# VH-VL binders against q0aze0, part 6

Target 1, 268 residues: q0aze0
Amino acid sequence: MKIILVNNRFKENTEKKAQEIAGQLSALNVEVIIDNGLDEPYAGTVDFIMVLGGDGTMLRAARRYGQRAIPVLGVNMGTVGFLSNIEINELAEYLPLILREEYSLEARMMLEVAVFQQQSLLTRVFCLNELLLRSNSPRMLSFALEISGQKLEPYRGDGLIVSTTTGSTAYSLSAGGPIADPQLDAFIVTPVASHIINKRPLVVSPEREISLHLLEEREAIIGIDGQIKMDFGAENRVLIKRAPHPLLMVNLKAKPFFTSIDRSLQRQ
Short names: E, the ipSAE of ESMFold2; O, the ipSAE of OpenDDE; V2, 0.75 times the mean of E and O plus 0.25 times the DockQ between their complexes.

## First folded at step 16 (VH-VL; framework fv_ixekizumab)

Design t16 (at its last look DockQ between E and O 0.07; V2 from the best seeds 0.00; counts 0 for: pae E 16.7 > 2, placed apart)
Fold by OpenDDE, look of step 16:
Structure t16 (fold): chain C 268 residues (1-268), chain A 120 residues (1-120), chain B 112 residues (1-112)
Amino acid sequence: as target 1 above (268 residues)
Amino acid sequence: QVQLVQSGAEVKKPGSSVKVSCKASGGTFRSYAISWVRQAPGQGLEWMGGIIPRFGDADYNQRFKGRVTITADESTSTAYMELSSLRSEDTAVYYCAREYYDSSGYFDYWGQGTLVTVSS
Amino acid sequence: DIVMTQTPLSLSVTPGQPASISCRSSQSLLHSDGDTYLHWYLQKPGQSPQLLIYEVSNRFSGVPDRFSGSGSGTDFTLKISRVEAEDVGVYYCMQSIQLPYTFGQGTKLEIK
């Protein structure tokens, strides 16, 4: 068995823990690759991905490895979030199950985000939570939203979020989007500070494609999962689709989503 | 000497966004993380999140439910913190701090703070 | 989240006298690497916080030797052997062993 350990690149303590776990796994004749973000994603074949950290780390792992259809386990290291399944102190207990592949998988839809310059592809990213189009100035954006070729009335506001159901509890929520069942595949299109008061979020079929472009020469940015940023201008277009395959999240421990909502969101 | 210089005070309306900058000088930028900590008037310190500029990846306090976006530009040695959907409760002084993440993650240098006032 | 609890929340000290501040964490701050991820900061009036002690007992550069830190596991203490006027401010303990980082409530030190 070969496992990638993805630690929180922000904190050395998670890297040290990764080293410790790597040692333990090696003692069990498991080959381990540690990914702390220093290098490109490991290109070799692996059987399992273990993410050490919070939701942010999971998002990074999903972007790096989600397209490879590898089971991904979130191991929480002290954060409260929605993407970890077990706690670090529980790892020893569940390690035998991991090694025997005695776990369930939960498929989570990801986004395929393609950014174009005219007709040329600039970049393509798979992400777990959301794509954000946002003004890079105090002025509102005017942008066009197209869903499966259907042109909606122009949007005017600070921006727009296209989120997965997994991402519904992230930025989309802050912007007034609905909380969605992670087992449901759908796009959530949430306006950010729309000029139209009470502009309602859209729940869109994952079979549809979403296109965004600016209607005026304004400074804007594209944000992905709150971790990647790129400039977005009048000559750019973003196309959002369902990723060709979901993130396969490992479910070792029952963690009911709806019962965790109050706990996770109560902090605010 | 290492210095972190932040952008000036902001006055914002509820529902709007604010973006605060933090420019580092006098030391290394890539080898450290930049964290953001806020302090409401008369209150304690609250960690918001941080970023390692070299990696471009940030981690956040989940209490903010995705309202915080932290970015960095290595070319200018500048980190940014954007807080969206502002509320009156977000009125605070916001600090950036350099974090020695290769050690135990303590904050060895702090910015001068940026007052953000949210009022209707 | 790890809860950091400081005691007392306020302290009035006569110059030249010692001061002691306690910080307790809801869980151990000892890392497997052998280090304890507990730090102390001072925020003087009208200023930004500044690092005093890192990893329980290490004085940061420029910090006078009248400051000392001690403790282990979940119980920590910051001591000032001889309080001076310049020591006035709010002291915070912080843990960095796991996210989110959390601070104590702060201890306000005043001069009598």
Scores: ipSAE 0.000, ipTM 0.414, lowest interface PAE 12.3, mean pLDDT 91
Fold by ESMFold2, look of step 16:
Structure t16 (fold): chain C 268 residues (1-268), chain A 120 residues (1-120), chain B 112 residues (1-112)
Amino acid sequence: as target 1 above (268 residues)
Amino acid sequence: QVQLVQSGAEVKKPGSSVKVSCKASGGTFRSYAISWVRQAPGQGLEWMGGIIPRFGDADYNQRFKGRVTITADESTSTAYMELSSLRSEDTAVYYCAREYYDSSGYFDYWGQGTLVTVSS
Amino acid sequence: DIVMTQTPLSLSVTPGQPASISCRSSQSLLHSDGDTYLHWYLQKPGQSPQLLIYEVSNRFSGVPDRFSGSGSGTDFTLKISRVEAEDVGVYYCMQSIQLPYTFGQGTKLEIK
């Protein structure tokens, strides 16, 4: 069995723990590839991905490996978040189940984001939480939102968030979007400081295609999962679709989402 | 190898402004925050503010609010700190320092320092 | 602002002997991610500060193992098991749990 161990290279505590876990797995004849975040993603075939860290480390793992349809387990090493399933001190208890592949999977929708300059594709990225379009100056943006070719009335404000249901508890929530059950597939479209009162958050079918472009020249940016930033101008368009594959999250331990919301949101 | 190289020493008159540069090499500039820390002669260290070039966000110590502007240019991997309305009390060595954005905020590398002298 | 208090402010040690520096914060430096956001720097004479220890006890790359850090909550200690001539300088603790980042007032280490 071959496992990728994803950690955050810049926290030495997690690097030493990752090496300790790799040693334990190797003693059980498991081949371990360590992905510390700054090397290229491992290109070969693997059976399982173990993420050591909080939601930020899981977001990076999802972007790197989420389209491979490989089981991904979140192991909490500090902050209780929405994406971890077990605690690090519980790993020994659950390891036999992992090795025997005796676990269930929960599918989490991802976004496919394609950014264009005029008609040319500049880049394509995948994300688990959200795309943020925002102004990069003191001035407001005027921008167009299209949903499956249907042009909505122009937006004016600081920007827009297009999130998954998993991302509903991230920046979308701060901008006034709803908390959504992460087992649902949907886009959540949340305006940021809209000057147009009738622009409320929208919950949109995952089969829809969402397009954004600026209506006037302004400095703007696109943010992906709060971790990737791209310049965005009047010559650009972004197209957002449901990604071909969901993130397949391993479920070993019941995590009651609704009864734990207060604790999870009290993080920081 | 990681290196932060700052612009040279400056002598300024009270009421003027100074802009200090900090050019980073080694590592990925987008992955870091650049902070500015000053040290008056014979005194300790004081954090002035910082910027995350990836997001263009700057944060400031309230003690310098209104007088400090921190910017970054990704194309040249250079951060800037501008201090306006200079006073004699602003005579100090000004350091830039690097921290990983997704870390606990420790400064792993520092520039060589830029002496700014304010005298009439 | 979080106040960082170092003790002693000056320390004179015989080469080869241990040294200990205390740092106290006005509030807990334990972050919800499980790490404690206290760091130690050394500023040698005429030089820029350099990182010694991050997150209480982790030695930065190239720092000799005679340096160690410990503590939790609001009380922290930097220890040097055997002081060498090159260890002379001013030691600062710093918190990064909240903005503004704040430093202790410094502890000057001298050789007797």
Scores: ipSAE 0.000, ipTM 0.395, lowest interface PAE 16.7, mean pLDDT 85
ESMFold2 (binder alone), look of step 16: mean pLDDT 91; pTM 0.945

## First folded at step 17 (VH-VL; framework fv_ixekizumab)

Design t17 (at its last look DockQ between E and O 0.01; V2 from the best seeds 0.00; counts 0 for: pae E 18.6 > 2, placed apart)
Fold by ESMFold2, look of step 17:
Structure t17 (fold): chain C 268 residues (1-268), chain A 120 residues (1-120), chain B 112 residues (1-112)
Amino acid sequence: as target 1 above (268 residues)
Amino acid sequence: QVQLVQSGAEVKKPGSSVKVSCKASGGTFRYYAISWVRQAPGQGLEWMGGIIPIFGDADYNQRFKGRVTITADESTSTAYMELSSLRSEDTAVYYCAREYYDTSGYFDYWGQGTLVTVSS
Amino acid sequence: DIVMTQTPLSLSVTPGQPASISCRSSQSLLHSDGDTYLHWYLQKPGQSPQLLIYEVSNRFSGVPDRFSGSGSGTDFTLKISRVEAEDVGVYYCMQSIQLPYTFGQGTKLEIK
């Protein structure tokens, strides 16, 4: 068996722990490739991905490896997150199950984001949470949103979020978007500080195509999962689709989504 | 490396109010519940209430009869607990603590504690 | 409210010897998700509480393996296989299955 072990190079405790875990796995005849974020993604065939760290490290792993349809396990290293399944102190307990492939998988929709300059493709990236279009100055943006070729009334404001259901509890929520069951496939389109007072968040079928472009020259950026930033101007257009493959998240420990959110809803 | 840093000790008179702050660093703030737990001198631990910052609403222990207000400010990553109509029995160390995940309910990180003394 | 009862309230233990602390809840702490929401904390002298064991038997990161937890339903036990000087303090159990969260009275561990 061949495993990628993903960690964050800026957290020294995760680097030392990753080396320790890699040694333990090697002693069990598991070949380990460490991805600390510095090198290009490992290009070879692997059977399993283990993410050591918080949600940020998981988001990077999803962008790098999510389209390979390989099981991904989130292991919490003391910074608790909503994308981890087990804690590092539980890894030894669950390791036999991992090696025997005795776990379930939960599919999480990802976005495929393609950015163009004029007619040319500049880049294609995948993300787990959201794409953010925002102003890069105090000035508001004026921009167009199209859904499967259907042009909506122009937007005016600070920007727009297009998120997955997994991303519905991230930036989209603080901008007024709905909480969504992460097992659903959908786009959630949430305006940011809209000057058009009747622009509501939209929940959109995953089969739709979403495109964005500026209606006037302004300094803007596109953010991906809060971790990748690229300049966006009037010569650019972005197209958003459901990614070909979901992220396959490993479930070893039951973490029911609704028991946490249900307690919050009962307060309302 | 999550860290919770609380405001300093306070001396208050009966009938007044106190507001204790709890500043979080080294981790994501908005998704993780912050609870407040107090410990009177020589006594055990008592949960007062908690808040998940992103939802903005707090849950309270009914024992405090609506005297407690818990809030969170995402822009400063700071939670607050305000206790009003102070009585001498409110003299205690007040801790903030972070829940690992709201469905699990255990406190993985604690603040250093804030001594509040209510004295005439 | 769920009442949490610890016994004993005080322990004096010779270094190197085992220690055992019991916690009983007035209601089952087994949640419908299959997990049991019983946790243990240690408050060392002059310090904030710190997490030892979560969900009955899981050691928190950095907790020595001489600490173990067991139990089910309403009866739970924290064990220290070999008590060391650094283990002195007050031990608390806590339930988080329903609001308000409630703690046991505490068990003070001292070295003889």
Scores: ipSAE 0.000, ipTM 0.387, lowest interface PAE 18.6, mean pLDDT 85
Fold by OpenDDE, look of step 17:
Structure t17 (fold): chain C 268 residues (1-268), chain A 120 residues (1-120), chain B 112 residues (1-112)
Amino acid sequence: as target 1 above (268 residues)
Amino acid sequence: QVQLVQSGAEVKKPGSSVKVSCKASGGTFRYYAISWVRQAPGQGLEWMGGIIPIFGDADYNQRFKGRVTITADESTSTAYMELSSLRSEDTAVYYCAREYYDTSGYFDYWGQGTLVTVSS
Amino acid sequence: DIVMTQTPLSLSVTPGQPASISCRSSQSLLHSDGDTYLHWYLQKPGQSPQLLIYEVSNRFSGVPDRFSGSGSGTDFTLKISRVEAEDVGVYYCMQSIQLPYTFGQGTKLEIK
């Protein structure tokens, strides 16, 4: 068995713990790779991904490795979030199950986000939570939203979020989006401070595609999972699809989503 | 299977315009980029421009000095290339080619080509 | 514009023998997404170009395994392990990392 440990290089405690865990796994004849902020994702094959940290670390891991259809376990290290399954102090208890591959998997839809300069692809990213388009100035944006060829009325506001159901408890929620069952595949399109007070979020089929572009010469920003930032202008386009592969999240411990929402949200 | 079928050969006078069509079938049209590539007799390939129908905006090779206009009609899955102010040097076979938008920009399918002859 | 330079411009090959075509770009074709935006096409006599290799080394559907591509950065090679009569035509490399897309001059392959 080969395991990759993904930690947060900006948090020394996670690095130390990764090394410690690597030692333990090595003693059990498990090959271990540590991704402590590698320049490039580890290119070799792995059987299991263990994420040490909070939701942010999981989001990074998902972007880096999620397309490989490898089981991903979130191990929380003292943070509050939605994406970890067990606590670091529980790892020893569950380690035998991991090694024996005695766990359930939950498929989480990811976004495929393509950003263009006219017809030229600038970047393609798979992400677990959301794509954000927002103004880079105090003025509102005017932008076009199209869903599978259906052109909606132009949006006017500070921005727009396209989120997975997993991401529904992230920035989309702060913007007034609905909380969605993470076992449901869907897009959530949430306006950010629309000039239309009653502009409602949209729940969109994962079979559809979403396109965005600005209708005016104004500078904006694209944000992905709150970690990637790109300048966005009138000549840029965004196309959003369901990623071809879901993130396979490991369920070692029962963690009821709906009963944990209040506690998790209050602590964020 | 994906096919690109282009309009027939054209004979034009200098100074006139030509509009070539490219109809796509066998796959989704709106999310693919359609590029136009021409080839003068005995010469290599030259990219003229392209369009992603869903976006509507086209990119152009600046070498054509604004003489090229590329459009797309999603309802008919057809892309168009119009070249104005034709010159004898514009005599060539014009190809349309498909590019899947989220790939690296390779042309996986090509039209059969349209010969445009510019002569007095 | 990115300049694509192919060598040789023509080659004559005995059937069953290998062939090699080089393509150089004036700048790196490595994209930030990790892919290299170099592709190979074959235009058989009287036909439209057809895709052979995309992203340096990936054979397109239906392309025989005697075709292979390699290279990185600015230097690329198309190889045919055993040339057949049906391989006659003009081979083009192309970059798509920036507009305008540009092609090599073409390499004409003939059978001896």
Scores: ipSAE 0.024, ipTM 0.520, lowest interface PAE 5.8, mean pLDDT 91
ESMFold2 (binder alone), look of step 17: mean pLDDT 92; pTM 0.947

## First folded at step 18 (VH-VL; framework fv_ragifilimab)

Design t18 (at its last look DockQ between E and O 0.20; V2 from the best seeds 0.00; counts 0 for: pae E 12.6 > 2, placed apart)
Fold by ESMFold2, look of step 18:
Structure t18 (fold): chain C 268 residues (1-268), chain A 120 residues (1-120), chain B 113 residues (1-113)
Amino acid sequence: as target 1 above (268 residues)
Amino acid sequence: QVQLVQSGAEVKKPGASVKVSCKGSGGTFRSYAMSWVRQAPGQGLEWIGGIIPIFGDATYNQKFKDRATMTVDKSISTAYMELSRLRSDDTAVYYCAREYYDSSGYFDYWGQGTLVTVSS
Amino acid sequence: DIVMTQSPDSLAVSLGERATINCKSSQSVLHSSDNKNYLHWYQQKPGQPPKLLIYWASTRESGVPDRFSGSGSGTDFTLTISSLQAEDVAVYHCQQSIQLPYTFGQGTKLEIK
């Protein structure tokens, strides 16, 4: 059995804990690869991914490994979030089930984001929560949104969020978008400080294609899961589609989304 | 199920222009790039350029940039390539080809080809 | 522009025997961001358009027989037909897509010996 341990080297002493857990797993003849974010993602085949930390560490793991259809377990290291399943102090209790593959999986839709400069691909990124287009100055943006060939009236405002249902509790929520059941597959399109009152949040079929581009020269930024940032100008375009594979989240302990929602939002 | 059907053979004089059409069926026309590739008699394949219908912009091989024009009519799922100021060495079979995913760069479906003959 | 050079220009192989075709690029076609080789192989029979065989250097397109395989990385690539059949007589092209313009090798004509 081969497992990747994903941690954040600089947060909550997770590096030391990851090494301790790797030692425990090695004693059980489990091969362990540690991904602390400094190296390229492990390229070989693995059976399981264990994320030590909060939602931010899970977002990085999803970007790196989410398209490989590998079970991913979130292990909370002290801060309650939306993406962890068990607590670190419970890991020993659940470890036998992990090794015997006795767990269920919950699929979470991901975005595939392709950013172009002119006609050339600049980057292709997969993300779990959202793409954010925002102004990089005090001036508002004018931008075009097209959904499956349907051109919407131009947007004016600070920006736009295109999120998954998992991302509905992240930046989309603060911008006025709905909380969505993460078992749904959908895009949630949420304007940021729109000057056009009839531009309400949209919930869109995951089969749609979404494109964005600026209508005027302005300094803008594309943000991915709040962790990747790139400049975006009038020569750029972005295409957003449902990613080929969902993130496969391991479920070992019941974590009902609806009964825990207020507590999880308080802790973010 | 994906199919690309091109317009028929053309015979042209030097200095003229030719416009070749490529109608796509099956799959999402707007999300996949459409490229044009030619093959002169006894020669290899040469990429002329491509267009991504969802963005509407074309890219051209520098060799053809001043003479080639690529357009799309999304309402009828048809791509066009026009080559102007034809020369005898433009005699070739012209193919349209679908790029698998955005900017992946490999061509999973090809049209049947359109022979363009530039006389003399 | 990236120059793609195939060798040999033509190849004659007995039925049931192994055929190998080489493709060399003037620059690496390995994309560091996704660790994929943007190198693809096509088969073209007389009077027909090219048909995709292999993409990403080694991934076989659906419907392509398992006797076709691709290998290599960076600048040096090989298409292998493990047991030649009569229907494999064609011209084979390699193509890079790491940079625009996309470029093809000159082609390799495969014949029955």
Scores: ipSAE 0.006, ipTM 0.476, lowest interface PAE 12.6, mean pLDDT 86
Fold by OpenDDE, look of step 18:
Structure t18 (fold): chain C 268 residues (1-268), chain A 120 residues (1-120), chain B 113 residues (1-113)
Amino acid sequence: as target 1 above (268 residues)
Amino acid sequence: QVQLVQSGAEVKKPGASVKVSCKGSGGTFRSYAMSWVRQAPGQGLEWIGGIIPIFGDATYNQKFKDRATMTVDKSISTAYMELSRLRSDDTAVYYCAREYYDSSGYFDYWGQGTLVTVSS
Amino acid sequence: DIVMTQSPDSLAVSLGERATINCKSSQSVLHSSDNKNYLHWYQQKPGQPPKLLIYWASTRESGVPDRFSGSGSGTDFTLTISSLQAEDVAVYHCQQSIQLPYTFGQGTKLEIK
């Protein structure tokens, strides 16, 4: 068995723990690769991904490895979030199950985000939470939204969020988006401070495609999962689709999403 | 396996138009940009323009802007390049080329090329 | 337009020897935001389309032998074949993509001495 430990190099506690866990796993004759984000994603075949840290680390792991059908376990290390399944102090208890592959998987839809520069594809990213288009100035943006070829009325506001159901409890929520059942596959399109008073969030079928572009010669920002930032101008287009592969999240411990949602949100 | 298959060789008279097709298969078509590059006999490569199939947005080299038209038929994953008002110096092999998904402006897959001969 | 100039126009190198092809751009192809050089190399054999060898100045395309390497930054770039093989006989092209229109060098014909 080969396991990737994903941690945050900027968090010493996660690094130390990763080393400790690596030692323990090695003692059990498990191959371990530690990914602290410094290097390129490990390209070799692995059987399991263990994410040590909070939601941010999980999001990074998802972007790096989510396109691969590898089970991903979130191990919380004292932070509040929605993406961890067990606590670090529980790892020893569940480790035998992991090694025996006695766990269930929950498929979480990811976004495929393609950003274009004129006629060129600038980048393509898979992400677990959301794409954000936001003004780079105090002034509102004018931008076009198209869903599966259907052109909506132009948007006027600070920006727009296209989120997965997983991401519904992230930035989309802060912008007034609905909380979505993570077991659903859907896009959530949430306006950010639209000047149109009753501009409501949209819940969109994952079978559809979403495209965005600016209608004015201004600079904006694209944000991915709150961690990647890109400049976005009039010459750019963005296309959002359902990723071809979902993130396979390991479910070792039952976590009642709806009964714990208030508690989780209050702690943020 | 991604493949780009272009239409066959063309022989045209000066003043005529030619339309070359490029059919993509074995991979993503809509989400990639398709460029057209030509090469005159014994000469270097010249970028004509590019199009994003999913959006239909085309950008042209200014040199060809008034004569080249790029289109796509997404239903059959086919890109087209039409060049009008042909002249003898348009004689060249025309290539379609796909841009890689995490890049801007380099081409990872190429069609086999289409020879267009313009002669009186 | 950015002018790409390759040197030499042609060269002959013995089998097993190093081949060096230079490419110069009329302006920098280094992007300040991502610190990438928007310079790419292609190999074209007779009767075939170009084949991508190197992108972003120094990254080898998948399947490209490690004897091929790219170096340089800004305006001066080099494609190196550390040990020329018979199958390396081709025309090599550099290309910039820092701005439109994309432009190519005039090509360098590499032959066996």
Scores: ipSAE 0.007, ipTM 0.487, lowest interface PAE 10.9, mean pLDDT 90
ESMFold2 (binder alone), look of step 18: mean pLDDT 91; pTM 0.945

